# Designs tried in a protein design chat: VHH binders against Serine/threonine-protein kinase mug51 (mug51). Part 7

Target 1, 306 residues: Serine/threonine-protein kinase mug51 (mug51), of Schizosaccharomyces pombe (q9p7q6)
Amino acid sequence: MPALLKINKKKNGQTKIDRLFSKRRKTSLAIEKNHSKASMCTGQSPLNIISYNVPPLIVLRNKTIRNSIEVLVEEMFRDIQMRQQTNVLVAQCPRMIVETQLIGLFQSNYTSVAEELEQSIRTGDIRRLYLNRSDKFCGESCLILRPEFDKLFTYYLCKFKDQEHIYTLIFKLHKLLIENPLPSYTSEELKFNWEERRLLISMGFLILAGTDSYGISLPNLGIFTHILRNSRNDLSNYLKKRPYREVIESSLYNRNVSVACKKKNEAFFGWKFRLCDAIGAGLVDSFMTTCGRAFRLTKKGLEMKF

## First folded at step 1 (VHH)

Design c9 (framework vhh_gocatamig_d2)
Fold by ESMFold2-Fast, scan of step 1:
Structure c9 (fold): chain B 306 residues (1-306), chain A 123 residues (1-123)
Amino acid sequence: as target 1 above (306 residues)
Amino acid sequence: EVQLVESGGGLVQPGGSLTLSCAASGFTVSDYYLAWYRQAPGKKRELVAGIYSGGETVYMDSVKGRFTISRDNAKNSVYLQMNSLRAEDTAVYYCARHTSYGLWKSPNYFDYWGQGTLVTVSS
């Protein structure tokens, strides 16, 4: 990303030139090769499907659920140009994933690892967090590793250090969650009175998931959901504009740098992070071509409103 | 300059005891959450015990009743007293100071970790 190092007065002009050079370079390569493989990668007809047996988007050296989440978290901001304004959003974003990303990563193999995830939640190694309806992700859950979860609770304990009642409440909640990790809690399991539960809900630590069922959350998850929503919209809008709503993987990744340059007050998650989410959610299908992996927007993805 | 330096690790027989020490400099331990983590060969890093600024403590289930976390404000240090040690307690133990506030302002702000101290429980 040397082309992005001095973007200031000529910012928009430089971005346009970078796209033109990229297009000229691709055109030059296509002219030089002049064969069926190059033609099949250029979008003049629907891509030729050679297989639906698609390798994982991310090759894992260790296939544990914990390592899978760690690697997905590393992909959150990979290959994205960092700008001063986007750095603030990135710094404030909690490091976590959406469960659909594990589905997208493991695909047909997800069922074989679902029990490992449940065991990790029961041991407290991984916490499931629930998103409020106001975030337009009602019913969706996020997964966070215990070290990151503990860091966020430590932040709130420090913030409320001098407010004894609130501090004690947050401390008791964190202790409960460490000592008795569960995917959801009844009022009996939480051991808080009605006023305490109401306060925890108002602060964003609990959400009501049923009549007497509470999901765990964290205050200010809006930054994560904001970036996730923007990332989903960007991917969907890009694919809607492609011939046959199809794109070769390499073409998709090359676009990311140019888009990042134009988004002054926005952050996007990295492409593998977004694609695992979209595939797991059924918004995007993947398939193999002679030119490698390709993606297509599904009917569900076309109709989805974020 | 924030520093955490662990000491007290070593070889001990099953059923034995060890006290780990974490000497802090560049900040006051009573103002922060301090925690002990461990990482065994081939396993994940896990939280063992923590002590909040207010003095409240938290423990993982497998060490409750056996381990005690404490701090000494005069020595600016945090301790982990480990009793009734088991083979499964064998790990590198890390002292950490946690603050998320800096992370929400700058990607260059982070938690502070010690170098680790090895505990081997074996005959």
Scores: ipSAE 0.000, ipTM 0.243, lowest interface PAE 16.5, mean pLDDT 74

Design d1 (framework vhh_7xy4_2)
Fold by ESMFold2-Fast, scan of step 1:
Structure d1 (fold): chain B 306 residues (1-306), chain A 126 residues (1-126)
Amino acid sequence: as target 1 above (306 residues)
Amino acid sequence: QLQLVESGGGLVQPGGSLRLSCAASGFTFSSYAMAWVRQPHGKGLEYIATISGSGGSTYYSDSVKGRFTISRDNAKNTLYLQMNSLKPEDTAMYYCATDSTYYYDSSGYLEYFDYKGQGTQVTVSS
């Protein structure tokens, strides 16, 4: 038994020197353990940036607005493992996008496609949907492709098949919107009386956007914005807890799948869908590292609340 | 044509229970997912629970999970909300809704369309 161990034998009546020595050893070991665990999970240094010229998140077959929306819609719930039974929120969520995702996808090229978007809205190939009743056309707007828009109207027609007057009203509205595609409508353009317009508003097919100005909507569009808000909050909160507010792309994909599986009745959008939105809104920056693409929460993203 | 009539609210003590009912008419009740939402005085609408048309799937807000149970009787065209372990924070006007009578705004608050019933008041007194 060495002499040092004999000194340590008197634990309850320790000298000041013995107490300081024991405390230093415990602190040192705790630091070593914390450093080892942190290094394995998070890393100790900021990610090595090699370029801010980053490849697109989504490789497009062609760079048309229509194809871009189609590909973004495919990403809405990709990389999310669902429970065996269909999640009601996911099933009820209309397949659509927000305009920030086009900004995030096209970045410096967005101005070249903005006119194509406006032309597609005028032809009715793409519909802009409005969610905020207090809006003077300044509220959040979403974009939906005509086939999905028509599919949702078909769903509501089937839903109201036993209510002939409501069925007729929805049918007439859908026909009007297809035959006369406009960004917004006056009462004269809608060709409905006051009671009919009020009923359509109460059902969620129209919003009053101003004096004799109506925006197009769909029942329960709030499911889309609710999932989007939850998705933005999850991304922001995750990045806030990361060292230097940075993460490698693959780590986000793995997290999304795991979190969605663990929480019953929770829905998030797929990572490419979310990242196009976050980049387009200026909440997240992307950059290349020696270990691949990475993302960092911006100052704007850090300070935003949803 | 679509009509929803809520009932069963009242004054209860914290820890008490209430069962709300919603009588539906003017549509094929079993074909629609139904929800309960609430509005505290002077505040926005809050989603509480949703049930599928068949009753096979239910969803709850985190504030009520384990305390509230949504159910339906399609033979009676009636939606129910069993509320247990009531808290002062549960004080609100309660409304039943279909997917055609409520939505979330851009701030995440629920709004009813003009086509809704008067609701049923729940007051939890402490």
Scores: ipSAE 0.000, ipTM 0.117, lowest interface PAE 18.0, mean pLDDT 72

Design d10 (framework vhh_7xy4_2)
Fold by ESMFold2-Fast, scan of step 1:
Structure d10 (fold): chain B 306 residues (1-306), chain A 123 residues (1-123)
Amino acid sequence: as target 1 above (306 residues)
Amino acid sequence: QLQLVESGGGLVQPGGSLRLSCAASGFTFDDYAMAWVRQPHGKGLEYIATISWSGDSTYYSDSVKGRFTISRDNAKNTLYLQMNSLKPEDTAMYYCARSEYDILTGSDYFDYKGQGTQVTVSS
């Protein structure tokens, strides 16, 4: 998207962070250097880059939608931080992404990715999962790769193995979704009666998306949405406390997350996973400074309710 | 093995034009942002221009903006710099550079540059 690149080239934001760095950040930077030796201004090449187009947060070895999702999924827990050990939360979280992360990853090139995404959904290589509309912070849909999708259906078939009617219904649904992959389904396409559709909705396998339009979901996606909400809240609350609501990227990675984790079992996704989301969702703007990439909380990010 | 090979430099009169090329090999060219940098004799490196991995976005130093154009051909693994209205101050060794991103530190840097091509603008 041309508009997205235009927003990322805001000179006013770079001016503000440069002033911040020169006046207030110098003392904080000195403290960070003494404790970590990893500083936003260390490791700079002799090249003094004043400004340039923001490169992708993750450099892809191939630019297929499948590889993009795989690489984002690898970032989900790379730098996971928790107030207390929460292996159960991590182990039970489905490996998936939100569509905003593709917007954040590809920025100006998202239109090409969007076309490939729709094609991959039509072939069944990628599934779009709908989230509960009452939880608007995440948007309407997540993306999951076919192998993970099949793995989760296998889990639910095993869970309901001793409930013949429910098992048969889930089995038929999975078979239909594999044989006829569509982004949404009509009642005619689903071939289920009213009682069957109602039961699948109550269980969380279907969501009513329109007058005669059904979206596919999965039961208990709450773990994913819980961690995503926590991750967005952490980033927004941190930036709200920063002068001019701006920060250099390296300062985020060196932040003590235990200060932000207030509850037991509170966890955040890895930095690149959540930054792709925040950029794509319009919660932060990104731009380049002499000390590297920086982020600024947008008006939308300031006004978000979580 | 990673290689960047610059060409197209030479002697040119003030107000003249040159087109530099950089042939890349040993990596997936279209995964990386690319840059042109220059070094006048006895001076430090000066940033000239950068181009995004897709070619959709460019940035220029103030000293060359409006005179130089950076472009790329991802099908040919080649980076270009079109230089117009050349000035004596543009005399330098010109290098093609690959932008690397360290995912662990979250920092961009230029991790490789070629052997360069000399541009001399004589009065």
Scores: ipSAE 0.000, ipTM 0.095, lowest interface PAE 21.1, mean pLDDT 72

Design d2 (framework vhh_7xy4_2)
Fold by ESMFold2-Fast, scan of step 1:
Structure d2 (fold): chain B 306 residues (1-306), chain A 123 residues (1-123)
Amino acid sequence: as target 1 above (306 residues)
Amino acid sequence: QLQLVESGGGLVQPGGSLRLSCAASGFTFSDYYMAWVRQPHGKGLEYIATISSSGSTIYYSDSVKGRFTISRDNAKNTLYLQMNSLKPEDTAMYYCAREDTAMVLYDSWFDSKGQGTQVTVSS
């Protein structure tokens, strides 16, 4: 993730000062003299870049990390696109974000946000969860707010209430995570024996992240990963079909229903949240044109497989 | 690169003792938790004991508590298992492993195991 942040910062820095003024005036004048202005923004030539200094995809009144996650969660799950009108998958999906969505939202400003995020993780207000059950999502992390995290643990305690040893193990884990909030845990920090750790891994509460490093996860994250995979695949396939793999932002919001090839009853996160994720993951570049914000599939995005 | 070589197994009578050794190379032994696991003929893998990198934190399975002692010598890159009061049900192939490897490969560790050392407890 630090290498991805460096790339975004360098890119934004490249287009400042004299170049932005000169290019903006020239391209605006050229397009206004041409009666095919709309065709130039959606047509058969590469889009004219006037700046890589792009405004935020979502305008936040309060820029704290907690409010940013709250807004992303509320907007993402409020604006889910479905091939069929059903909310079953949405209702079962944990209410959390992928960390790449924060990277894509804040871009060059993410360094200060990352520092605030680490502090919130230390206080236990925000938890980092790991997606480590697929080659496609190896190393990806999710962020969940404390109230939602506690709600999910309450659900699992209720589910296993009649299984004494499992109930006790989940209860002890939840207590540990509340009393000692850490980004990751060593074997010594977890205070569980090998058999207990193995059982927690098999149940999906822990993942092995390194030689003596354990990440926190949740059972049945498959619903979230399924929706995320569909969302990334839908975006990638859409952009692959566009001229020069480029699209202006306004064209994306006219899509009433997301269409993944040959899939039925699929759920997709809303376009703004998919774009934040893809930008943060380095799959999509964002830039300003005379016709507004635009997006382009990167080499990494083109080569991505799900 | 990573090599683990177990030794010290053999035939022993019930109530007897054996000391197993594991010589480690190809990694920084002092940085890793180490484990002993066993596999009886025709049965699944069974966890026996783990020891922390420093040697200060130790865990045992209930079947061996009070009878087996795990220890390590970081200067010699060697892991030990002292087995006392041996029972016929302790008969198995014994393997050492880095804890991470034993945990990740629990269901398929069989296919990735080293040579091991056979312990047979019978008259």
Scores: ipSAE 0.000, ipTM 0.203, lowest interface PAE 14.6, mean pLDDT 73

Design d3 (framework vhh_7xy4_2)
Fold by ESMFold2-Fast, scan of step 1:
Structure d3 (fold): chain B 306 residues (1-306), chain A 125 residues (1-125)
Amino acid sequence: as target 1 above (306 residues)
Amino acid sequence: QLQLVESGGGLVQPGGSLRLSCAASGFTFSYYDMAWVRQPHGKGLEYIATISYSGGSTYYSDSVKGRFTISRDNAKNTLYLQMNSLKPEDTAMYYCATVEYRIDTGSEVYTFDYKGQGTQVTVSS
């Protein structure tokens, strides 16, 4: 965690840690500035771009796909709003990510990670969940870790404990998915009859992805997609009104914190969780300036309707 | 009112172990990243370890990495620090703290806030 460290103490003098990290941060910034083609930041003028090769939003201790998803899920609930009060809609969301967040997290290194992701899906360690076409905000699938996926099936089995027909259907589906992890299934591979498949679709466990092609889903994914769609819309609308459609990261962060504080009944995911999505979805470009990281609304972000 | 109560300190010989506890009340413990910091006699505060609100992520200072383990029990509103292979230089008053993340003028900042009395750890033969 390379960052300025400040300690608030009840009755003590200044801290050694606070001074040490303050000095180390200044040294790191000076070194980076010396190795960059830097120009003066002038506030309201067009931002002085140093580099398009930006550091990741989240520093990973272990760059495996599993740890990346675990860290992104951790960021899902790290916002000030969650710390002040429980948001019921956010609390209903399964602990999962969208694939755009991995693109945003890894940026130029995503191609090396994509192969590992496909291997993890093939082994069943990670499950890809499909969204209805009506929930097209990302154009991508959601990703969930095996333990959380199993936990959700356990929840639904318990919920339908006294409805034997539904219980048996969910039980059989879970067993099939664990024994044969595939990215999509044909009717022959599912081994359910037409009525069983239609019931699973109506319950939200299957999505019809094409002629005799079924994707796996979970009930109530619409809440998750609704929250992220609103986040994308909010970001796009804010940047459309900024000079040159550009903003320094600190300004964007402070605005998002302010919105979360004032709109206590609105559902928001954590700051870095939302920002990884926006970058990976191609709604904003990130770049380094003399005043730190900045974001610019892309043509795609400008033209999107949510 | 936010309150943190540290306990579990004491006198121990070099190479020994202690387990510190921090009982939290007056706030939603499960929503806060937590830390342990220490203050040796006559010196400033030193960062020891941080744990995320869910317990899924931990960070340690180089001086304690591999020897100390930070953990939490959100059901009991309690933070722990397991200290193994204790050294004389670990002698300090230990405090638990809440952690706040923010971005300040283009830089990431972590602020630690503690309110407790602390618990004294003395490593001596």
Scores: ipSAE 0.264, ipTM 0.641, lowest interface PAE 4.1, mean pLDDT 78

Design d4 (framework vhh_7xy4_2)
Fold by ESMFold2-Fast, scan of step 1:
Structure d4 (fold): chain B 306 residues (1-306), chain A 126 residues (1-126)
Amino acid sequence: as target 1 above (306 residues)
Amino acid sequence: QLQLVESGGGLVQPGGSLRLSCAASGFTFSSYAMAWVRQPHGKGLEYIATISGSGGSTYYSDSVKGRFTISRDNAKNTLYLQMNSLKPEDTAMYYCAADRGSYLEDLFYPSEYDYKGQGTQVTVSS
């Protein structure tokens, strides 16, 4: 069984996003201190670091949260190999992002945009989905735009059109989620009996997020999790082989996707997507050098396995 | 017309090895994520291992990690489970499974499989 998402609410209103952000910040600060000590001892610097105040990886014409997600989705799928695009796993991949990518995109400015994201979630324009997996993505959240979210529900309603009981449950759930968009739901808020909730969980529409707390998910999120896991492992393994586990941005974008792909039919997201995700997840730190923007694997990133 | 036929089960002593096979037909095998799941007598279905359509990604339950290896031969439309260091608690009916959605992680939920074969019995005893 995949691991259950454990969410504990605090009286101060602290959210899952706040916890994710604080964890990333602590890791980045620790890495910065260790790097400074190491370079001072040897008298050798692989990259002359001048600042951790880094420009955005993607320059947005419109800096709304909606446009940011749209641009990240486009960048995410742009570099997927043609052969993998004909594969069922790639063709059926839902068009959404991991919340860490949004954190990595805005970096030091994320706290200023977090409120806009929460407002968009409250209106239902953006839905937060939870990955209920036993892998390293347990507790991670994804962000999906409402048109894509509705499209997926329409697909499942069509798929189960001849199964009245299932159709009715999916229809009622979709209606409830549109009418009352919340980041998580109690059994009272869902208005489903325990048998209905159990069935929705077994189908992948709900996850247990705590005692009488339910997160929203979608069936068949395995493809997204699969590609995301491959993208993170590929980036981590690439950086492990670099001198001092550091790389300059310009050299990274010259990398052929076939060099990254060890196995045929494996899908990897584009570099800007991977970097935003890894920075937001605390796996990679970014910094400015005399030769431009650069990236370094953190202690958390170093501990990643295949 | 999706058909799965498991084979390779049998009686084996503790510490022994068995290799299970699953012959698949009626669908584009390489496009489907596949799983091995087992059911001990009088108990529920237990997830064992999953493999992506390409074979590039695998996942294992903690109970078999390091002892079992899942693999596939897409040219032969065959799924395999290599079982080493077998224990009495590995005694079960073993099934291969495919999900219509073809998603690797969805196969973590054995009760949600769209397709499951007839099974092959593995008995580990002296």
Scores: ipSAE 0.000, ipTM 0.114, lowest interface PAE 18.6, mean pLDDT 72

Design d5 (framework vhh_7xy4_2)
Fold by ESMFold2-Fast, scan of step 1:
Structure d5 (fold): chain B 306 residues (1-306), chain A 123 residues (1-123)
Amino acid sequence: as target 1 above (306 residues)
Amino acid sequence: QLQLVESGGGLVQPGGSLRLSCAASGFTFEDYAMAWVRQPHGKGLEYIATISGSGYSTYYSDSVKGRFTISRDNAKNTLYLQMNSLKPEDTAMYYCARVEDYDFWSGPGMDVKGQGTQVTVSS
């Protein structure tokens, strides 16, 4: 017998966000639920490695770094956006990638890709951002496309609109970064005094990368860091439970790796996004089998704590 | 009782112009930066433009820079978006937003409260 269901009203902020999400996303979620499990060779025994006609994990229109970032950003919340329409963290997360994902995506070809990356950073098309040490991601860097970078600077200029000194510093920094894009800056190149540099560091716009060497960051990238940490933990825990700590790629597509979180403040990146990261970080190895690509948790991945 | 009411949308031909208005009430308008954002049917939100509380500083997304102009009249508590050289790609629901002066963790930095105003660019 059908019964009337009581609906729990969401908080005002989430209700507004829900109204901004399209009905198409809910339709896409229904389509995902109807996804048929493909009949693939599902090995639970040790897999034999072969090298022949390897399909790419992520299909790129062209093999440029720009296109790689664009495609990875599309994978960032593909499943989660459809399943977690009301998730505030997803809506607020800056659209960028971890640099390890380029290593994971290009693997043995990364050396030539790294040179293209350096050129893209020098033109200002791509910015390298360093994660705040307080987020426990010392030494990791992110890559952001200029339109998203400019959008975030615009947000912080508006935030500090009534604090003239701070506003002026942020404005001058943004202008400098546009006019003279570099992978890192000396104090001479920045043209800011010690007090100004200290303030920009305390706000999260700069990090000290070496003796008189400054890297660029953005204030409070903690949302990205939080989702990255949760995503790495979920992937690692899943692989630890698999036979031989190995899984066929097709099984990951059909696994609910990116299923909506039970808590409103939880979020995960899409499974392809997190796989590229894990491979580049050395937490997961990929290899070919007669049944396609497979993944294996490395010794480093077993020992990692987040 | 913060209220934002968008108006001025409609059907226009490519190359045409349109001016959107946002009537604000329930807060001290001149104390807040304001923004325009848009959402094409079935797609995510896209940032368009921001203006400071005084009107002195303006910022635009690359997709509209040189074509759109954001302005405000603090005496009338009204925000405007002048849209010129409209393209089919500009077809979207347009929303007025108050820029929230709080930590990134505390909120999205923009709060969209109105139903928006539909802009359709077609021949």
Scores: ipSAE 0.000, ipTM 0.091, lowest interface PAE 22.2, mean pLDDT 71

Design d6 (framework vhh_7xy4_2)
Fold by ESMFold2-Fast, scan of step 1:
Structure d6 (fold): chain B 306 residues (1-306), chain A 124 residues (1-124)
Amino acid sequence: as target 1 above (306 residues)
Amino acid sequence: QLQLVESGGGLVQPGGSLRLSCAASGFTFSDYAMAWVRQPHGKGLEYIATIYSSGGDTYYSDSVKGRFTISRDNAKNTLYLQMNSLKPEDTAMYYCAAKSTYGLSFDEYRYDYKGQGTQVTVSS
């Protein structure tokens, strides 16, 4: 747009307005003159848009839900340099995904995998974890593979090995979750009394999802939500600074990686992990250009606070 | 107990090919992502390739991309590495590993090594 390309600020009066109207009229007349279909498709972007039918951001040979989560988890910290591996947040962060990333990965095909996801949850191969509703993301859910889920329970059993009451509660909870994998539990299904459930909630293993509905969580899941929030903010702020809020994929990966991970105690998820989330959440659109895949911050993405 | 037995190594000329095999037992092979890693004499472990539990997706280090192919046969509990266009710098002890945690680099992965590895030597 001519108005967006104007850097002349603090101009007063009619002359500036007249110039804008003159340019708009000339642009409208040019559009009406024998233009190609290609010129109509360029819109406001300097990037030549050739399609909104975009290849998958991550190419999968096997499109199973389990394989998709394995691949997404691999992308979590892929962009972090070796120097950042001593970062305590990276070391302590559970390896899991947000459900929006599956939506972003499969896009229009996501509904076809929803039943497979539910089956995997019922078998216990994949666990749905609920984030604390006091978090700014409110109501976001995570998906974790059984081996990582078991690893984290093993860690907490070891941590509480000398506290018999707590050890017994965690052990019984883990055993129940393995033997009866459900998306949510009633107090009767959990087989714990009120005091035991209260303690498990205070420790971060359960959340109250309704009037006798409990969701499964994990202690210190706030590390994942902290990194996710920082990752969304970093991506949004980066795109806000780009012309037309658009970026070519190669520029996004190469230029921003070093800036995003400048401090030892900061952590950001890898670009493909972040992009799948942002696309699935409707914060970012993807499209094909003559220069390859590109991304644009949506109006929703521009207006969201994190 | 998890056990991995590597085989197929040997002496080969530069530009030659070898196929490595890894026989797995003591765990549900189809539930684990598998990897090949190598250790040149007197150096640290180097990640080579990963194949995910279903066998559909693979990842390679830049040093072997286009030359090596990782594959698996879940029915036979066997992992393979097809090595083509071998170079002297590929000389190393090769190990297969079961991947139980995902991460950024080899140091972020948890692997169980139960075999003695298989030696690959690329020399004239």
Scores: ipSAE 0.000, ipTM 0.361, lowest interface PAE 11.3, mean pLDDT 74

